Miniprotein binders against Uncharacterized protein AF_1993. Designs and how they scored, part 4

Target 1, 103 residues: Uncharacterized protein AF_1993, of Archaeoglobus fulgidus (o28286)
Amino acid sequence: NYYYEANYDKELVAYDEGVFNDRVHFTSELLGPGTYRIIAGGTGIVEDIEIIDRSGNVVAKHEDTTNLLYGSSNSFVVRVNYAPPNPGEEYEATIEIYRYVEK

## First folded at step 21 (miniprotein)

Design i2 (from h11 with K2R)
Fold by ESMFold2, fold request of step 22:
Structure i2 (fold): chain B 103 residues (1-103), chain A 93 residues (1-93)
Amino acid sequence: as target 1 above (103 residues)
Amino acid sequence: SRVRIVIKITADSPEEAFRLLEEILRFALELARKLGIFIRYRIKIEDGRFEIEIWVEAEDPEVAEEFAKRLEQLAREIADQMGVKVEITIEVE
Protein backbone atom coordinates (compact mmCIF):
# COMPACT_ATOMS: atom_id res chain seq x y z
CA ASN B 1 0.00 0.00 0.00
CA TYR B 2 1.42 3.40 -1.17
CA TYR B 3 0.27 5.45 1.87
CA TYR B 4 2.30 3.62 4.49
CA GLU B 5 5.30 3.28 2.10
CA ALA B 6 5.26 7.01 1.35
CA ASN B 7 5.18 8.06 4.99
CA TYR B 8 7.13 5.40 6.93
CA ASP B 9 10.33 3.47 6.67
CA LYS B 10 9.97 -0.31 6.64
CA GLU B 11 12.19 -2.76 8.55
CA LEU B 12 12.17 -6.43 7.64
CA VAL B 13 11.78 -8.37 10.90
CA ALA B 14 11.00 -11.86 9.61
CA TYR B 15 11.39 -13.79 6.39
CA ASP B 16 11.07 -17.48 5.61
CA GLU B 17 10.53 -19.61 2.53
CA GLY B 18 10.12 -23.33 1.97
CA VAL B 19 8.64 -26.14 -0.10
CA PHE B 20 6.15 -28.51 1.54
CA ASN B 21 3.52 -31.12 0.75
CA ASP B 22 1.57 -31.14 4.03
CA ARG B 23 0.07 -28.64 6.44
CA VAL B 24 2.71 -26.42 8.07
CA HIS B 25 2.88 -23.25 10.05
CA PHE B 26 5.28 -20.39 10.54
CA THR B 27 5.61 -18.84 13.98
CA SER B 28 7.47 -15.58 14.49
CA GLU B 29 9.62 -14.52 17.41
CA LEU B 30 7.99 -12.21 19.93
CA LEU B 31 7.45 -8.90 18.15
CA GLY B 32 7.44 -5.62 20.04
CA PRO B 33 4.78 -2.90 20.01
CA GLY B 34 4.29 -1.26 16.65
CA THR B 35 2.56 -1.36 13.30
CA TYR B 36 3.40 -4.29 11.02
CA ARG B 37 2.80 -5.53 7.51
CA ILE B 38 2.42 -9.33 7.40
CA ILE B 39 2.60 -10.89 3.94
CA ALA B 40 1.94 -14.60 3.50
CA GLY B 41 2.38 -16.08 0.07
CA GLY B 42 3.48 -18.91 -2.17
CA THR B 43 1.56 -21.44 -4.22
CA GLY B 44 -0.27 -23.13 -1.34
CA ILE B 45 -3.31 -22.12 0.65
CA VAL B 46 -2.87 -19.57 3.42
CA GLU B 47 -5.57 -20.67 5.85
CA ASP B 48 -5.17 -17.84 8.35
CA ILE B 49 -2.88 -15.39 10.04
CA GLU B 50 -3.11 -15.67 13.82
CA ILE B 51 -2.06 -13.18 16.49
CA ILE B 52 -0.86 -14.72 19.75
CA ASP B 53 -0.36 -12.74 22.96
CA ARG B 54 2.48 -13.08 25.47
CA SER B 55 0.51 -15.68 27.44
CA GLY B 56 0.16 -17.91 24.38
CA ASN B 57 -3.49 -17.12 23.68
CA VAL B 58 -4.74 -16.65 20.12
CA VAL B 59 -6.40 -13.24 20.26
CA ALA B 60 -7.20 -12.79 16.56
CA LYS B 61 -7.55 -14.96 13.47
CA HIS B 62 -7.55 -13.38 10.02
CA GLU B 63 -8.88 -15.63 7.28
CA ASP B 64 -9.77 -12.90 4.80
CA THR B 65 -6.34 -11.67 3.71
CA THR B 66 -2.76 -12.69 3.02
CA ASN B 67 -1.49 -9.12 3.36
CA LEU B 68 -2.37 -7.97 6.86
CA LEU B 69 -1.72 -4.50 8.29
CA TYR B 70 -1.79 -5.01 12.03
CA GLY B 71 -0.44 -3.49 15.20
CA SER B 72 -0.44 -3.52 18.96
CA SER B 73 0.66 -1.48 21.96
CA ASN B 74 1.89 -4.77 23.45
CA SER B 75 4.14 -7.58 22.27
CA PHE B 76 2.73 -10.42 20.19
CA VAL B 77 3.56 -13.41 18.02
CA VAL B 78 2.39 -14.08 14.46
CA ARG B 79 1.50 -17.58 13.32
CA VAL B 80 0.57 -18.37 9.70
CA ASN B 81 -1.05 -21.66 8.77
CA TYR B 82 -0.60 -23.21 5.31
CA ALA B 83 -2.13 -26.15 3.49
CA PRO B 84 -1.43 -27.84 0.15
CA PRO B 85 -3.75 -26.72 -2.68
CA ASN B 86 -4.61 -30.40 -3.26
CA PRO B 87 -3.94 -33.36 -0.97
CA GLY B 88 -0.24 -34.20 -1.01
CA GLU B 89 0.58 -31.59 -3.63
CA GLU B 90 3.96 -29.86 -3.37
CA TYR B 91 3.73 -26.11 -2.77
CA GLU B 92 5.83 -23.10 -1.84
CA ALA B 93 5.11 -21.09 1.30
CA THR B 94 6.54 -17.66 2.11
CA ILE B 95 6.26 -15.17 4.95
CA GLU B 96 7.50 -11.59 5.15
CA ILE B 97 6.94 -9.36 8.18
CA TYR B 98 7.88 -5.67 8.18
CA ARG B 99 7.71 -3.13 10.99
CA TYR B 100 6.85 0.46 10.08
CA VAL B 101 9.03 3.09 11.71
CA GLU B 102 8.87 6.88 11.61
CA LYS B 103 11.23 8.63 9.25
CA SER A 1 -13.22 -6.42 29.19
CA ARG A 2 -13.54 -6.40 25.43
CA VAL A 3 -14.53 -3.36 23.42
CA ARG A 4 -14.23 -3.20 19.63
CA ILE A 5 -14.21 0.11 17.76
CA VAL A 6 -14.48 0.32 13.98
CA ILE A 7 -13.85 3.65 12.27
CA LYS A 8 -14.56 3.89 8.54
CA ILE A 9 -13.27 6.99 6.78
CA THR A 10 -14.55 8.41 3.49
CA ALA A 11 -12.99 11.52 1.99
CA ASP A 12 -12.73 13.24 -1.38
CA SER A 13 -8.96 12.90 -1.09
CA PRO A 14 -7.34 9.63 0.00
CA GLU A 15 -4.50 11.72 1.44
CA GLU A 16 -6.99 13.42 3.78
CA ALA A 17 -8.38 10.03 4.77
CA PHE A 18 -4.88 8.78 5.54
CA ARG A 19 -4.09 11.91 7.60
CA LEU A 20 -7.20 11.35 9.72
CA LEU A 21 -6.37 7.66 10.18
CA GLU A 22 -2.86 8.57 11.34
CA GLU A 23 -4.17 11.10 13.86
CA ILE A 24 -6.73 8.63 15.19
CA LEU A 25 -4.08 5.96 15.67
CA ARG A 26 -1.61 8.33 17.34
CA PHE A 27 -4.29 9.52 19.75
CA ALA A 28 -5.47 5.97 20.44
CA LEU A 29 -1.96 4.83 21.33
CA GLU A 30 -1.32 7.87 23.55
CA LEU A 31 -4.69 7.46 25.29
CA ALA A 32 -4.09 3.74 25.88
CA ARG A 33 -0.73 4.51 27.47
CA LYS A 34 -2.23 7.19 29.72
CA LEU A 35 -5.08 4.90 30.81
CA GLY A 36 -2.71 1.98 31.42
CA ILE A 37 -4.40 -0.33 28.92
CA PHE A 38 -3.41 -2.16 25.73
CA ILE A 39 -4.90 -1.98 22.27
CA ARG A 40 -4.61 -4.09 19.13
CA TYR A 41 -5.61 -2.78 15.71
CA ARG A 42 -6.08 -3.73 12.10
CA ILE A 43 -5.96 -1.25 9.26
CA LYS A 44 -7.64 -1.75 5.89
CA ILE A 45 -6.80 0.60 3.03
CA GLU A 46 -8.44 0.20 -0.35
CA ASP A 47 -9.12 2.89 -2.95
CA GLY A 48 -11.63 5.30 -1.49
CA ARG A 49 -11.96 3.44 1.82
CA PHE A 50 -9.85 3.69 4.98
CA GLU A 51 -10.79 1.64 8.02
CA ILE A 52 -9.27 0.99 11.42
CA GLU A 53 -10.52 -1.66 13.81
CA ILE A 54 -9.38 -1.36 17.43
CA TRP A 55 -9.67 -3.94 20.18
CA VAL A 56 -9.32 -2.67 23.75
CA GLU A 57 -7.75 -4.95 26.36
CA ALA A 58 -8.70 -3.63 29.81
CA GLU A 59 -9.80 -5.42 32.98
CA ASP A 60 -11.98 -2.50 34.04
CA PRO A 61 -14.97 -2.10 31.69
CA GLU A 62 -15.35 1.56 32.72
CA VAL A 63 -11.81 2.29 31.49
CA ALA A 64 -12.51 0.53 28.21
CA GLU A 65 -15.70 2.60 27.80
CA GLU A 66 -13.81 5.81 28.63
CA PHE A 67 -11.25 4.95 25.94
CA ALA A 68 -13.96 4.31 23.35
CA LYS A 69 -15.87 7.50 24.17
CA ARG A 70 -12.78 9.72 24.04
CA LEU A 71 -11.55 8.13 20.82
CA GLU A 72 -14.94 8.56 19.16
CA GLN A 73 -15.14 12.19 20.28
CA LEU A 74 -11.69 12.98 18.89
CA ALA A 75 -12.30 11.17 15.61
CA ARG A 76 -15.56 13.06 15.02
CA GLU A 77 -14.03 16.43 15.96
CA ILE A 78 -11.07 16.07 13.60
CA ALA A 79 -13.21 14.65 10.81
CA ASP A 80 -15.55 17.64 11.07
CA GLN A 81 -12.62 20.09 11.01
CA MET A 82 -11.24 18.38 7.89
CA GLY A 83 -14.60 18.04 6.11
CA VAL A 84 -14.14 14.26 6.12
CA LYS A 85 -16.91 11.73 6.80
CA VAL A 86 -16.58 8.98 9.40
CA GLU A 87 -18.73 6.06 10.46
CA ILE A 88 -17.97 4.79 13.96
CA THR A 89 -19.24 1.55 15.47
CA ILE A 90 -18.58 0.61 19.09
CA GLU A 91 -19.33 -2.90 20.34
CA VAL A 92 -19.10 -3.94 23.99
CA GLU A 93 -18.77 -7.57 25.14
Scores: ipSAE 0.861, ipTM 0.931, lowest interface PAE 0.4, mean pLDDT 91
Fold by OpenDDE base, fold request of step 22:
Structure i2 (fold): chain B 103 residues (1-103), chain A 93 residues (1-93)
Amino acid sequence: as target 1 above (103 residues)
Amino acid sequence: SRVRIVIKITADSPEEAFRLLEEILRFALELARKLGIFIRYRIKIEDGRFEIEIWVEAEDPEVAEEFAKRLEQLAREIADQMGVKVEITIEVE
């Protein structure tokens, strides 16, 4: 996002990619408090981006975006769920998580 | 007790809208710290239209209510000072 990019620096805190032919998920390490950009990409279907609290509970599911600007005052985990565009079809899945830092 | 707060900001100047959003978020985080609670949030940005959605969970419903009340008050006050429009929705879940 232009406004965040203009006013903040960002550091890559998580990255992964792969080729799959079934449903898979990426689960981040525990992220500290802060504001993050979560980008799920590739040729597969991004089913949702889940937010998991420190107790291991899914507290949010975001299905309306693959580029999520999200934050928390507590630590949390990000889980992104991917699916093949068609059953058994090979697809690429990518995940990038950036933490914003004040300039 | 879980409270969901949605603040939609509309301004002629996107820069002003963004400034307001940042101030609201800063206050929200500080208030959460003071009250000993945690919040999580999602931000949506379009030109001239900025939205922040905040979820607050507190064991004491009165604390959650206090958070929402104070946040709404601040948001409206700053918005008024800046000449920016805000739409605020508070839901108890």
Scores: ipSAE 0.884, ipTM 0.938, lowest interface PAE 0.4, mean pLDDT 94
Fold by ESMFold2, look of step 21:
Structure i2 (fold): chain B 103 residues (1-103), chain A 93 residues (1-93)
Amino acid sequence: as target 1 above (103 residues)
Amino acid sequence: SRVRIVIKITADSPEEAFRLLEEILRFALELARKLGIFIRYRIKIEDGRFEIEIWVEAEDPEVAEEFAKRLEQLAREIADQMGVKVEITIEVE
């Protein structure tokens, strides 16, 4: 985290939060080419962070992190899938997406 | 055609590992543009580890292979010059 923060500026390109009690997803707007930091959080379960191409196809699923450093030479959409920690339990879900830009 | 390239960087100096990672990514983006293809990538920087995964999407499988070959060659050349170790894995998906 420190290395990108020390060498690049960050531009917030998406933020959302909410309270839910069922499975939900967040879907971003179409993001342009670049390097991004995708941070999914809250008190529920983040099941995966999906990358979706311009045609609507899921081209990647990341199940091993909630803080993803990802980029593309093309446009893409981010979708994050959330679940309650226990069936029917109320939880908070959050998403932050930053684009790294040269200083 | 889909090709996946994983480059793992090991260095005594994290600053040099980050510099190599940046150079690899810059070259990958430039090469992709020259070859008329798209790439996606994931970067892992934690616990002193510097890794980049690159997915190549190309209509022509030979172009995807050329990209992977040239990227590997560059990464090894610069790593050798810097005294940094790299581990490179190339998979066709």
Scores: ipSAE 0.847, ipTM 0.927, lowest interface PAE 0.5, mean pLDDT 92
Fold by OpenDDE base, look of step 21:
Structure i2 (fold): chain B 103 residues (1-103), chain A 93 residues (1-93)
Amino acid sequence: as target 1 above (103 residues)
Amino acid sequence: SRVRIVIKITADSPEEAFRLLEEILRFALELARKLGIFIRYRIKIEDGRFEIEIWVEAEDPEVAEEFAKRLEQLAREIADQMGVKVEITIEVE
């Protein structure tokens, strides 16, 4: 995002990629308070991006984006769920999570 | 108790809209800290639209309500000072 990039530095806090042919999920480590850019990519279907609190409860599901700008004043975990475009079809899944830091 | 606050920002310049968004978020975080509650948020900046959605997590519903009222008040005040338009929706979940 232009405006955030112009005013903040971003630090990569999580990255993963792989090739799969069934449903998979990526679960981040515990993220501290802050504003994050969560980017789920690849050729697979991103079913949703889940936000999980420190107690392990899913507090939010975002199904309308693969590029989510999200933050919290508390620690949280990100879970991204992927699925094949068609049953059994091989696909690529990628995840990038950046934390924004004021310049 | 959970309160959901959506603030949509419209300004003559995107830079002004973004500045207001940042100020609102900064205030929200500070207020949450003062009230001893946590908030989470989603920011949307696309197609000339600036939006921040805030979820308030508070055990005391009165505290959640207080947060929402103060945030709305501040958002409107700053918006007025900047000559920016805001649409604010508050929902109790």
Scores: ipSAE 0.880, ipTM 0.936, lowest interface PAE 0.4, mean pLDDT 94
Fold by OpenDDE base, fold request of step 22:
Structure i2 (fold): chain B 103 residues (1-103), chain A 93 residues (1-93)
Amino acid sequence: as target 1 above (103 residues)
Amino acid sequence: SRVRIVIKITADSPEEAFRLLEEILRFALELARKLGIFIRYRIKIEDGRFEIEIWVEAEDPEVAEEFAKRLEQLAREIADQMGVKVEITIEVE
């Protein structure tokens, strides 16, 4: 996003990628308080982006975006769920999580 | 009890809208700290539309409500000063 990119520095805090042919998920390490950009990409279907609190509870599920601008005043975990576009079809899944830092 | 706050900002100047969003978020985070609670938020930025959705993580419904009221008040005040329009929705679940 232009406005965040223009006013903040972006720090990559998590990255992963792989090729799969079944449903998989990426679970981040514990992220500290802050504003993050969560980008789920690849050729597979991004089913949703889940937010998990420190207690391990899923507190939010976002199905309407693969580029999520999300933050918290508490620590949290991100889980992204992927699926093949067709059953057993090979696909690529990528995840990038950036933390915005004030300039 | 969980409180969900949605603030939709529309302005002729996207820079002004973004500025307001940032000020609201800054205040929200500060207020959360003062009240000893946590908040989660999602930000949506589109052409001419800036939106922030906040979930209040508070065990005490009264504290959550207080947070929402104070945030709404500030958002409206700043919006008025800036000549920006805001639509605020507060939901209690």
Scores: ipSAE 0.884, ipTM 0.938, lowest interface PAE 0.4, mean pLDDT 94
Fold by ESMFold2, fold request of step 22:
Structure i2 (fold): chain B 103 residues (1-103), chain A 93 residues (1-93)
Amino acid sequence: as target 1 above (103 residues)
Amino acid sequence: SRVRIVIKITADSPEEAFRLLEEILRFALELARKLGIFIRYRIKIEDGRFEIEIWVEAEDPEVAEEFAKRLEQLAREIADQMGVKVEITIEVE
């Protein structure tokens, strides 16, 4: 996180938080070109962070991180899929998306 | 066709690795614009390791291959000038 934070300003473009007991997803608005930090959290399972193109196609699924540094020269949508840690168990889900901008 | 380029950067200084990563991304975005194509990318910076994955979205597969070749060439040239090591993998899917 340090290198981008030290060299770029950060704009919060999406934030949400909720309590759930079933599988849910968060879907962002259409994001413009740029470099973004996507942070998914809470007490549940973050199963993946998906990238969706303007046509609605899922073009990438990231299952290996909850703190994704991602960008595009085109517009895209972010979708994050959450699951309860155990069937039916109540959990918190959070999402923060920042866009990096030049200082 | 889709092309995936992975560039892993190893340097004595993490600041040098970050500078090379920034230069590679700046060049990739400009090249994509010149060729009329789109790119998506993921950056991974952890434990002093700097990596960028680039996915090329081009209707013409020959343009995607040209992008990958030119990006690889430039990345290796800049890395050599800086005294930084790079590992570059190009996958055509």
Scores: ipSAE 0.859, ipTM 0.929, lowest interface PAE 0.4, mean pLDDT 92

Design i5 (from h11 with V56I)
Fold by OpenDDE base, last read:
Structure i5 (fold): chain B 103 residues (1-103), chain A 93 residues (1-93)
Amino acid sequence: as target 1 above (103 residues)
Amino acid sequence: SKVRIVIKITADSPEEAFRLLEEILRFALELARKLGIFIRYRIKIEDGRFEIEIWIEAEDPEVAEEFAKRLEQLAREIADQMGVKVEITIEVE
């Protein structure tokens, strides 16, 4: 996003990628308070981006985006769920999480 | 008590809209800290439209109400000063 990129620095706090042929998920480490950009990419289907609180409860599911600008005043975990575009089809899944830092 | 607040910002100048969004978020975070509660938020940026969705989870409904009240007040005040339009929706879940 232009506006955040123009006004903030960002630090890559999580990155992963892989090739799969069935449903998989990526679960981040515990993220501290802040504003993050969560980017789920690849050739697979991104089913949703889940936000999990410190107690392990799913507090939000985002199914309408693969590029989520999200934050919290508390620590949280991100889980991204992927699926093959067709049953058993090999696909690539990528995840990038950036933390924004004020300039 | 769970409260969801959606603030939609519309401005001719995207830069002004973004500045307002930043101020709202900064205030929201500070207010949450002062009230001893946590908030979560999602930000959406589109052409000429900036939106912030805030989730408040407070055991005391009065605290949640106080947060929502103060946030709405600030958002409207700053918006007026900047000549920007805001649409604010508060929902209790």
Scores: ipSAE 0.882, ipTM 0.937, lowest interface PAE 0.4, mean pLDDT 94
Fold by ESMFold2, fold request of step 22:
Parts: structure tokens; C-alpha cells; sequence
Structure i5 (fold): chain B 103 residues (1-103), chain A 93 residues (1-93)
């Protein structure tokens, strides 16, 4: 975060939160071209962060992070998939998406 | 055609690594615009390692290959000027 925070401003473009006990997902609105920080938080399992093109195709799945720095020269949708840590267990899920912009 | 480029930057100076990463991304976006293609990218910055992963979406495989070659040449050229090491992997999918 330090390097992008030092050189760019951030614009919050999506936020959601909730408490769940089953699988859920968050799906963003269509995001324009640019560089984004996607932060999936809470106490649940973040299974993946998916990138969906404007035709509805999943073009990427990121299973190795909950703080993804991602961008595109085209429009795209973000979908984050959450699961309970154990079957039926209550958990918190949060999602924050920022767009980086020139200072 | 689908091409994936991974550029891993190893530097003593993380500020120089970040600067190289920014130059690579700026060039990649401009090159994509010139060639009429779209790119997607992921940036990883952790523990002094800087990495950019670029996916190219092009109908014409020759255009995708041209993008990859020109981006690799640029990245290696600037890295050499800066005294920074890069590892570049190009995969055709």
C-alpha cells in the first residue's frame, strides 16, 4: 500500500458489509478502465476475487490474496466469494474497492 | 490469442523497483492503445519484491506477440539502465 498511497489518491467506488452464515458473494457495478485496490475483509473465508468482463465471462480468479491490486484498459466487474470458516458458522464479510487517481 | 506476461523486479532500492514498475505499466497501456488491444494487469508488492502480471486479449496472435516482444524489450532496456534485475516470463495460452 505504501507505494501507491504515496503517489496516488484513492476514490472509494464500492463498499458493502454484512453478517452471514452461508456462502455469499459481492458483485460490483461495472468499473471503468483504471487501477483499483480491492480489499475483501471480515472473519469469513474469502475464496476468491473474480474479474468478470462486460459480456459476463469470468476472465480471472484470484485465490491468493484478500487485498488485490488490479487494473484493466477495459471495463470489468469484480465479484468476491465468501464462505463461512466452518459450516453454518456466523461470519462478517466486508468489501472495499478504491480507484487510484492522479494527485 | 491470449498471452500472459509476468515481470518480476529485483532491486536493492524499492523506490527504483516501483519506478520501473510504473514505467512498464505506462508503456504497456500506451502500447495496447496503439495496437488496438486490451490488457488486464495485477500488481504485487511485498517484502521488497515488485511484480506485474499482464494479460493480453487480442484476436490476432501476431499482435499479441508484438506486444509481448516490445514490452519485454522495453522492460529489459530500462532495467539495464537502472542497474535493476528483471525476470520476464511470457506464456502463450
Amino acid sequence: as target 1 above (103 residues)
Amino acid sequence: SKVRIVIKITADSPEEAFRLLEEILRFALELARKLGIFIRYRIKIEDGRFEIEIWIEAEDPEVAEEFAKRLEQLAREIADQMGVKVEITIEVE
Scores: ipSAE 0.826, ipTM 0.918, lowest interface PAE 0.5, mean pLDDT 90
Fold by OpenDDE base, fold request of step 22:
Structure i5 (fold): chain B 103 residues (1-103), chain A 93 residues (1-93)
Amino acid sequence: as target 1 above (103 residues)
Amino acid sequence: SKVRIVIKITADSPEEAFRLLEEILRFALELARKLGIFIRYRIKIEDGRFEIEIWIEAEDPEVAEEFAKRLEQLAREIADQMGVKVEITIEVE
């Protein structure tokens, strides 16, 4: 957002995209401590953004946004779940994860 | 013990609200490190309304309580100094 962008630089740490016709998920590599912008897009349905801890447990599910400003003092994994708008319908899924860095 | 803390900041100046949010987060991270615990957080930003939601997991419930108490205290103190409004909710899950 404006205020974070104005006060921080951001580094792209994960990016992926594809075309699918069934439910799929993107799972990031292990992200270090920090504040991140997680952007899930495309023409498919973003079911949720899951946060997974170092032990492999899902500790949070965010269903109310596709542009999530999230951070942790520990390492974690991001999983985004996508679904077709209609059963079997082809759709595009995109994911961008940025890490904020102090200027 | 799992604790969720929500701090909602309302200010006439969004810049002030953002500054307060950043200071709260900085303190939270430092305190977590000091106490040897981990926290995770979500930030929501609207014009003049800034919110930070913090989840803390601690083996010792007293540590979780200490974290919540100290964070609330700091947030209120800084908010008062800045003349901004904060609403703080602490829930044990």
Scores: ipSAE 0.883, ipTM 0.937, lowest interface PAE 0.4, mean pLDDT 94
Fold by ESMFold2, last read:
Structure i5 (fold): chain B 103 residues (1-103), chain A 93 residues (1-93)
Amino acid sequence: as target 1 above (103 residues)
Amino acid sequence: SKVRIVIKITADSPEEAFRLLEEILRFALELARKLGIFIRYRIKIEDGRFEIEIWIEAEDPEVAEEFAKRLEQLAREIADQMGVKVEITIEVE
């Protein structure tokens, strides 16, 4: 984390949070080309972070992290899928997306 | 045509590893622009490990092959110049 923070500025491009008791998702606006930090959190289960192209196709699913460093030379949309830790249980879900820019 | 390139960087200095990662990504983006293709990438910097995965989606398999060949060549040349080690895996998906 330190290496990108030391060499680039970050711009917050998306933020959301809420309290839920069922499966929900967050979907970003269309993001332009660039390198991004995508951080999904809360007290529920983050099932995956999906990358969706301009046509609406899911081109990647990341199930192995909640702090994803990802980029593209094209535009894309981020979708994060959340689930309650137990059926019907109340939980918090959060999302932060930053774009790295040159200093 | 779908090609996936994984470049894993091992260096005594994390700053050298990060510098190589940045140069690889800069070159990949320039090459993609010149070849008229798009790329997606994921970067992992954890526990002293520097890794970049690059996905290429091109209609012409010859273009995807040219991209992969030139990127691998550049990464190995710069790694040799810097005295760092790289492991490069190319998969056709």
Scores: ipSAE 0.852, ipTM 0.930, lowest interface PAE 0.5, mean pLDDT 91
Fold by ESMFold2, fold request of step 22:
Structure i5 (fold): chain B 103 residues (1-103), chain A 93 residues (1-93)
Amino acid sequence: as target 1 above (103 residues)
Amino acid sequence: SKVRIVIKITADSPEEAFRLLEEILRFALELARKLGIFIRYRIKIEDGRFEIEIWIEAEDPEVAEEFAKRLEQLAREIADQMGVKVEITIEVE
């Protein structure tokens, strides 16, 4: 994280949070071309961060991180899938998406 | 045509590794624009590891091949000039 933070400004493009007890997902608005940091969190399970093209197709799934540094030369949508840590258990889900811009 | 390119960067200086990564990405985006294709990419910077993964979808397989060859050539040329080691994997579908 340090290298992008040291060399680029961040523009917050999406933020949400809530409390849930079932599987839910967050879906962003259509994001333009660029480099983004996608941070999913809370007290539940972040199952994956999906990248969706303009046609609605899932073109990537990232299951190995909750802090994803991702970009595209085309527009795309971010979807994050959350699950309760145990069936029916209440949990917090959060999402922050930043776009990196040159200083 | 689908191509996946993974470039792993090892350098004595993390700042040099980051600089190479930035130059690779800048070139890839410019090349994609010139060739009329789109790319997606993921960057991993963890525990001193610098890696960029690039995905290309092009209708013309020759265009996808040209992109991959030119990107690899540039990455290796700059890495050699900087004294930085790169490992490049290209997967074609």
Scores: ipSAE 0.847, ipTM 0.928, lowest interface PAE 0.5, mean pLDDT 91
Fold by ESMFold2, last read:
Structure i5 (fold): chain B 103 residues (1-103), chain A 93 residues (1-93)
Amino acid sequence: as target 1 above (103 residues)
Amino acid sequence: SKVRIVIKITADSPEEAFRLLEEILRFALELARKLGIFIRYRIKIEDGRFEIEIWIEAEDPEVAEEFAKRLEQLAREIADQMGVKVEITIEVE
């Protein structure tokens, strides 16, 4: 993420963390137009990062990264799905979402 | 109408690749605004490779085609001016 960090400031728009032992998800508030960095972490499995439109439809599922650089000219919601690394195992789940802004 | 555009950028320096990516995105957002459509995009920067995926949905398929055509034309024009290589794929979904 060096190139965006070098050229833009970022504003934290969502943060959460918790300890779980079952499948859980995080769902953001409605985010406005812009370019975002979505970072899902912890000690569990991040199954996907989903993009949900204003109507509630899932328009994208990203299963190939836990550090997603994504944007839209419209509003959207982010949902991240987590699973325990082993059945019933306690794990930490974290989410950070930043919006990039002009310096 | 649903269209997906993938632009892969190869340049001698990552700063040049990033500059082109920024120009492409700025133009795409302005063009979308002018045509009255919305776009979503994903940016991938890894190991000197710069890529942007753009998804558009438009009621009028001619508007989606116009967007894709004009974005491709601009991306190739700026890439040529900068001496940068681009690979552009346009898919109707």
Scores: ipSAE 0.849, ipTM 0.928, lowest interface PAE 0.5, mean pLDDT 91
Fold by ESMFold2, look of step 21:
Structure i5 (fold): chain B 103 residues (1-103), chain A 93 residues (1-93)
Amino acid sequence: as target 1 above (103 residues)
Amino acid sequence: SKVRIVIKITADSPEEAFRLLEEILRFALELARKLGIFIRYRIKIEDGRFEIEIWIEAEDPEVAEEFAKRLEQLAREIADQMGVKVEITIEVE
């Protein structure tokens, strides 16, 4: 994160938050080509961060991080899937997506 | 056709590793544009390790193989010029 922050400006392109007690997903608008930082947070379980192409196909699933540095030469959609930490338990879910731009 | 390229970068300084990563990505995007193909990529920067994973979407498998070959050659050439170490893995999916 330090190296991208030191060399690029960030533009917030998506933000959402909510309180839930069941499985939920957050889905971005169609994002243009570029390099993005995708941060999924809250008090629940982040199951994965999915990349969806323009046709609606899931082309990637990232289960190993909640802070993903990802990019594309084409447009795409980000979907984050959340689950409660325990069945029926209330939790907070957040998503932040930034686009990196040259200074 | 789908190809996956993983480039792991090790350098004497993280600034050099980051510079090589930036060069690789810029060249990959330019090459993709010239060949008329799309790429997706994931970048991992942690504890002095710099890694870029690139996925290629091309209709013609020969174009996808050409992209992977040329990107590997370029990455190794620049790494040698900089005195930086790279480990490159190419998978056909």
Scores: ipSAE 0.844, ipTM 0.925, lowest interface PAE 0.5, mean pLDDT 91
Fold by OpenDDE base, fold request of step 22:
Structure i5 (fold): chain B 103 residues (1-103), chain A 93 residues (1-93)
Amino acid sequence: as target 1 above (103 residues)
Amino acid sequence: SKVRIVIKITADSPEEAFRLLEEILRFALELARKLGIFIRYRIKIEDGRFEIEIWIEAEDPEVAEEFAKRLEQLAREIADQMGVKVEITIEVE
């Protein structure tokens, strides 16, 4: 978003991409406390963005966005689930996670 | 006990709305630290609307309630000072 981009710097903390023809997921490393921009892209279907706590529990599922502005005062893991547009159809999946840093 | 707080901000000036959101978040994080709890949050910035959704990660429902009350109070106070409108919803599950 403009306002975050204008007031914060972004640090890329996670990036991955690939071509798949079945359901796959990306699981980030443990992210420290902070505010993050999670961008799930590609030609596949982004089923949801899951937030996993330090204990390994899924504490949230976001199905309404592929560009999520999310943060926590605790460490957490991000999992993005992708699916082919049609069964067995080849698709691209991309993930970008940025951490916002105060200027 | 799970507590979720949603604060929706509307203002004539989007810059002011954003400023309020940032102040609310800053306070929330500080308060969480003071209370020894963790919070997680989602921020939505759309045309004319700024929203922050906060989930309180506290085992003690009393602490969660205290957090929610203090945050609501602070949000309303700052909003009033800035002439910004806020809608606050607190859900306990």
Scores: ipSAE 0.883, ipTM 0.937, lowest interface PAE 0.4, mean pLDDT 94
Fold by OpenDDE base, last read:
Structure i5 (fold): chain B 103 residues (1-103), chain A 93 residues (1-93)
Amino acid sequence: as target 1 above (103 residues)
Amino acid sequence: SKVRIVIKITADSPEEAFRLLEEILRFALELARKLGIFIRYRIKIEDGRFEIEIWIEAEDPEVAEEFAKRLEQLAREIADQMGVKVEITIEVE
C-alpha cells in the first residue's frame, strides 16, 4: 500500500513457501501488538486468513482478501489455509507477514 | 459481547483521508489502553476508499459502549476539523 509504505518501514516477521497437493496451513509465531501486512499468495486457493487470540480462539476469518492489513493491541497468531485449485492438483503456497514500524 | 465499529472515510484528498485514518487509529489504541481493553482492526485502502474496522472485545458491555461512543465522537470531531466526511456504523455482535 502506497500510503503505509510511504509513512512506515516494514519488517518481515514471517515468510514461508512450498509446493503441495493437498490442503495445508501456515501458522505464524505469536505476533506482538501492531499493524501487519499479511500476504497470502501462490497458485493454490487461499481459503481464509484466520486470526487467533492468545487463548487459542479463532476470533476472525477473512475470506475476502489475500492481502490483509490487520492489527491488534494484543498479541495474536495468524493462520492461513490453502487448498489445491483442483483435487490433488499440485500448487504453490506463499506467505509473507510484515510489521509496520513508525519512521 | 463484541462490538464492531466501521468507519468509512471520504475525502477529496486521499492524503487527508489517510491522515484521518491514522489519527482515528491512534486515538482508538490510546483509548483502549486507558480503558484496559484490547482492540483489533482491519484497514482497507482502495481507490477513493479509506476504511477502518475495529472489533472491541470487552467483558463489560458498558466499557465497550463507552469506547464506541468516545471513538465516534472523536472521529466526527477530527473529520469536521479536516473537512472530511465519515460514515460510522456500530454493531453489537
Scores: ipSAE 0.882, ipTM 0.937, lowest interface PAE 0.4, mean pLDDT 94

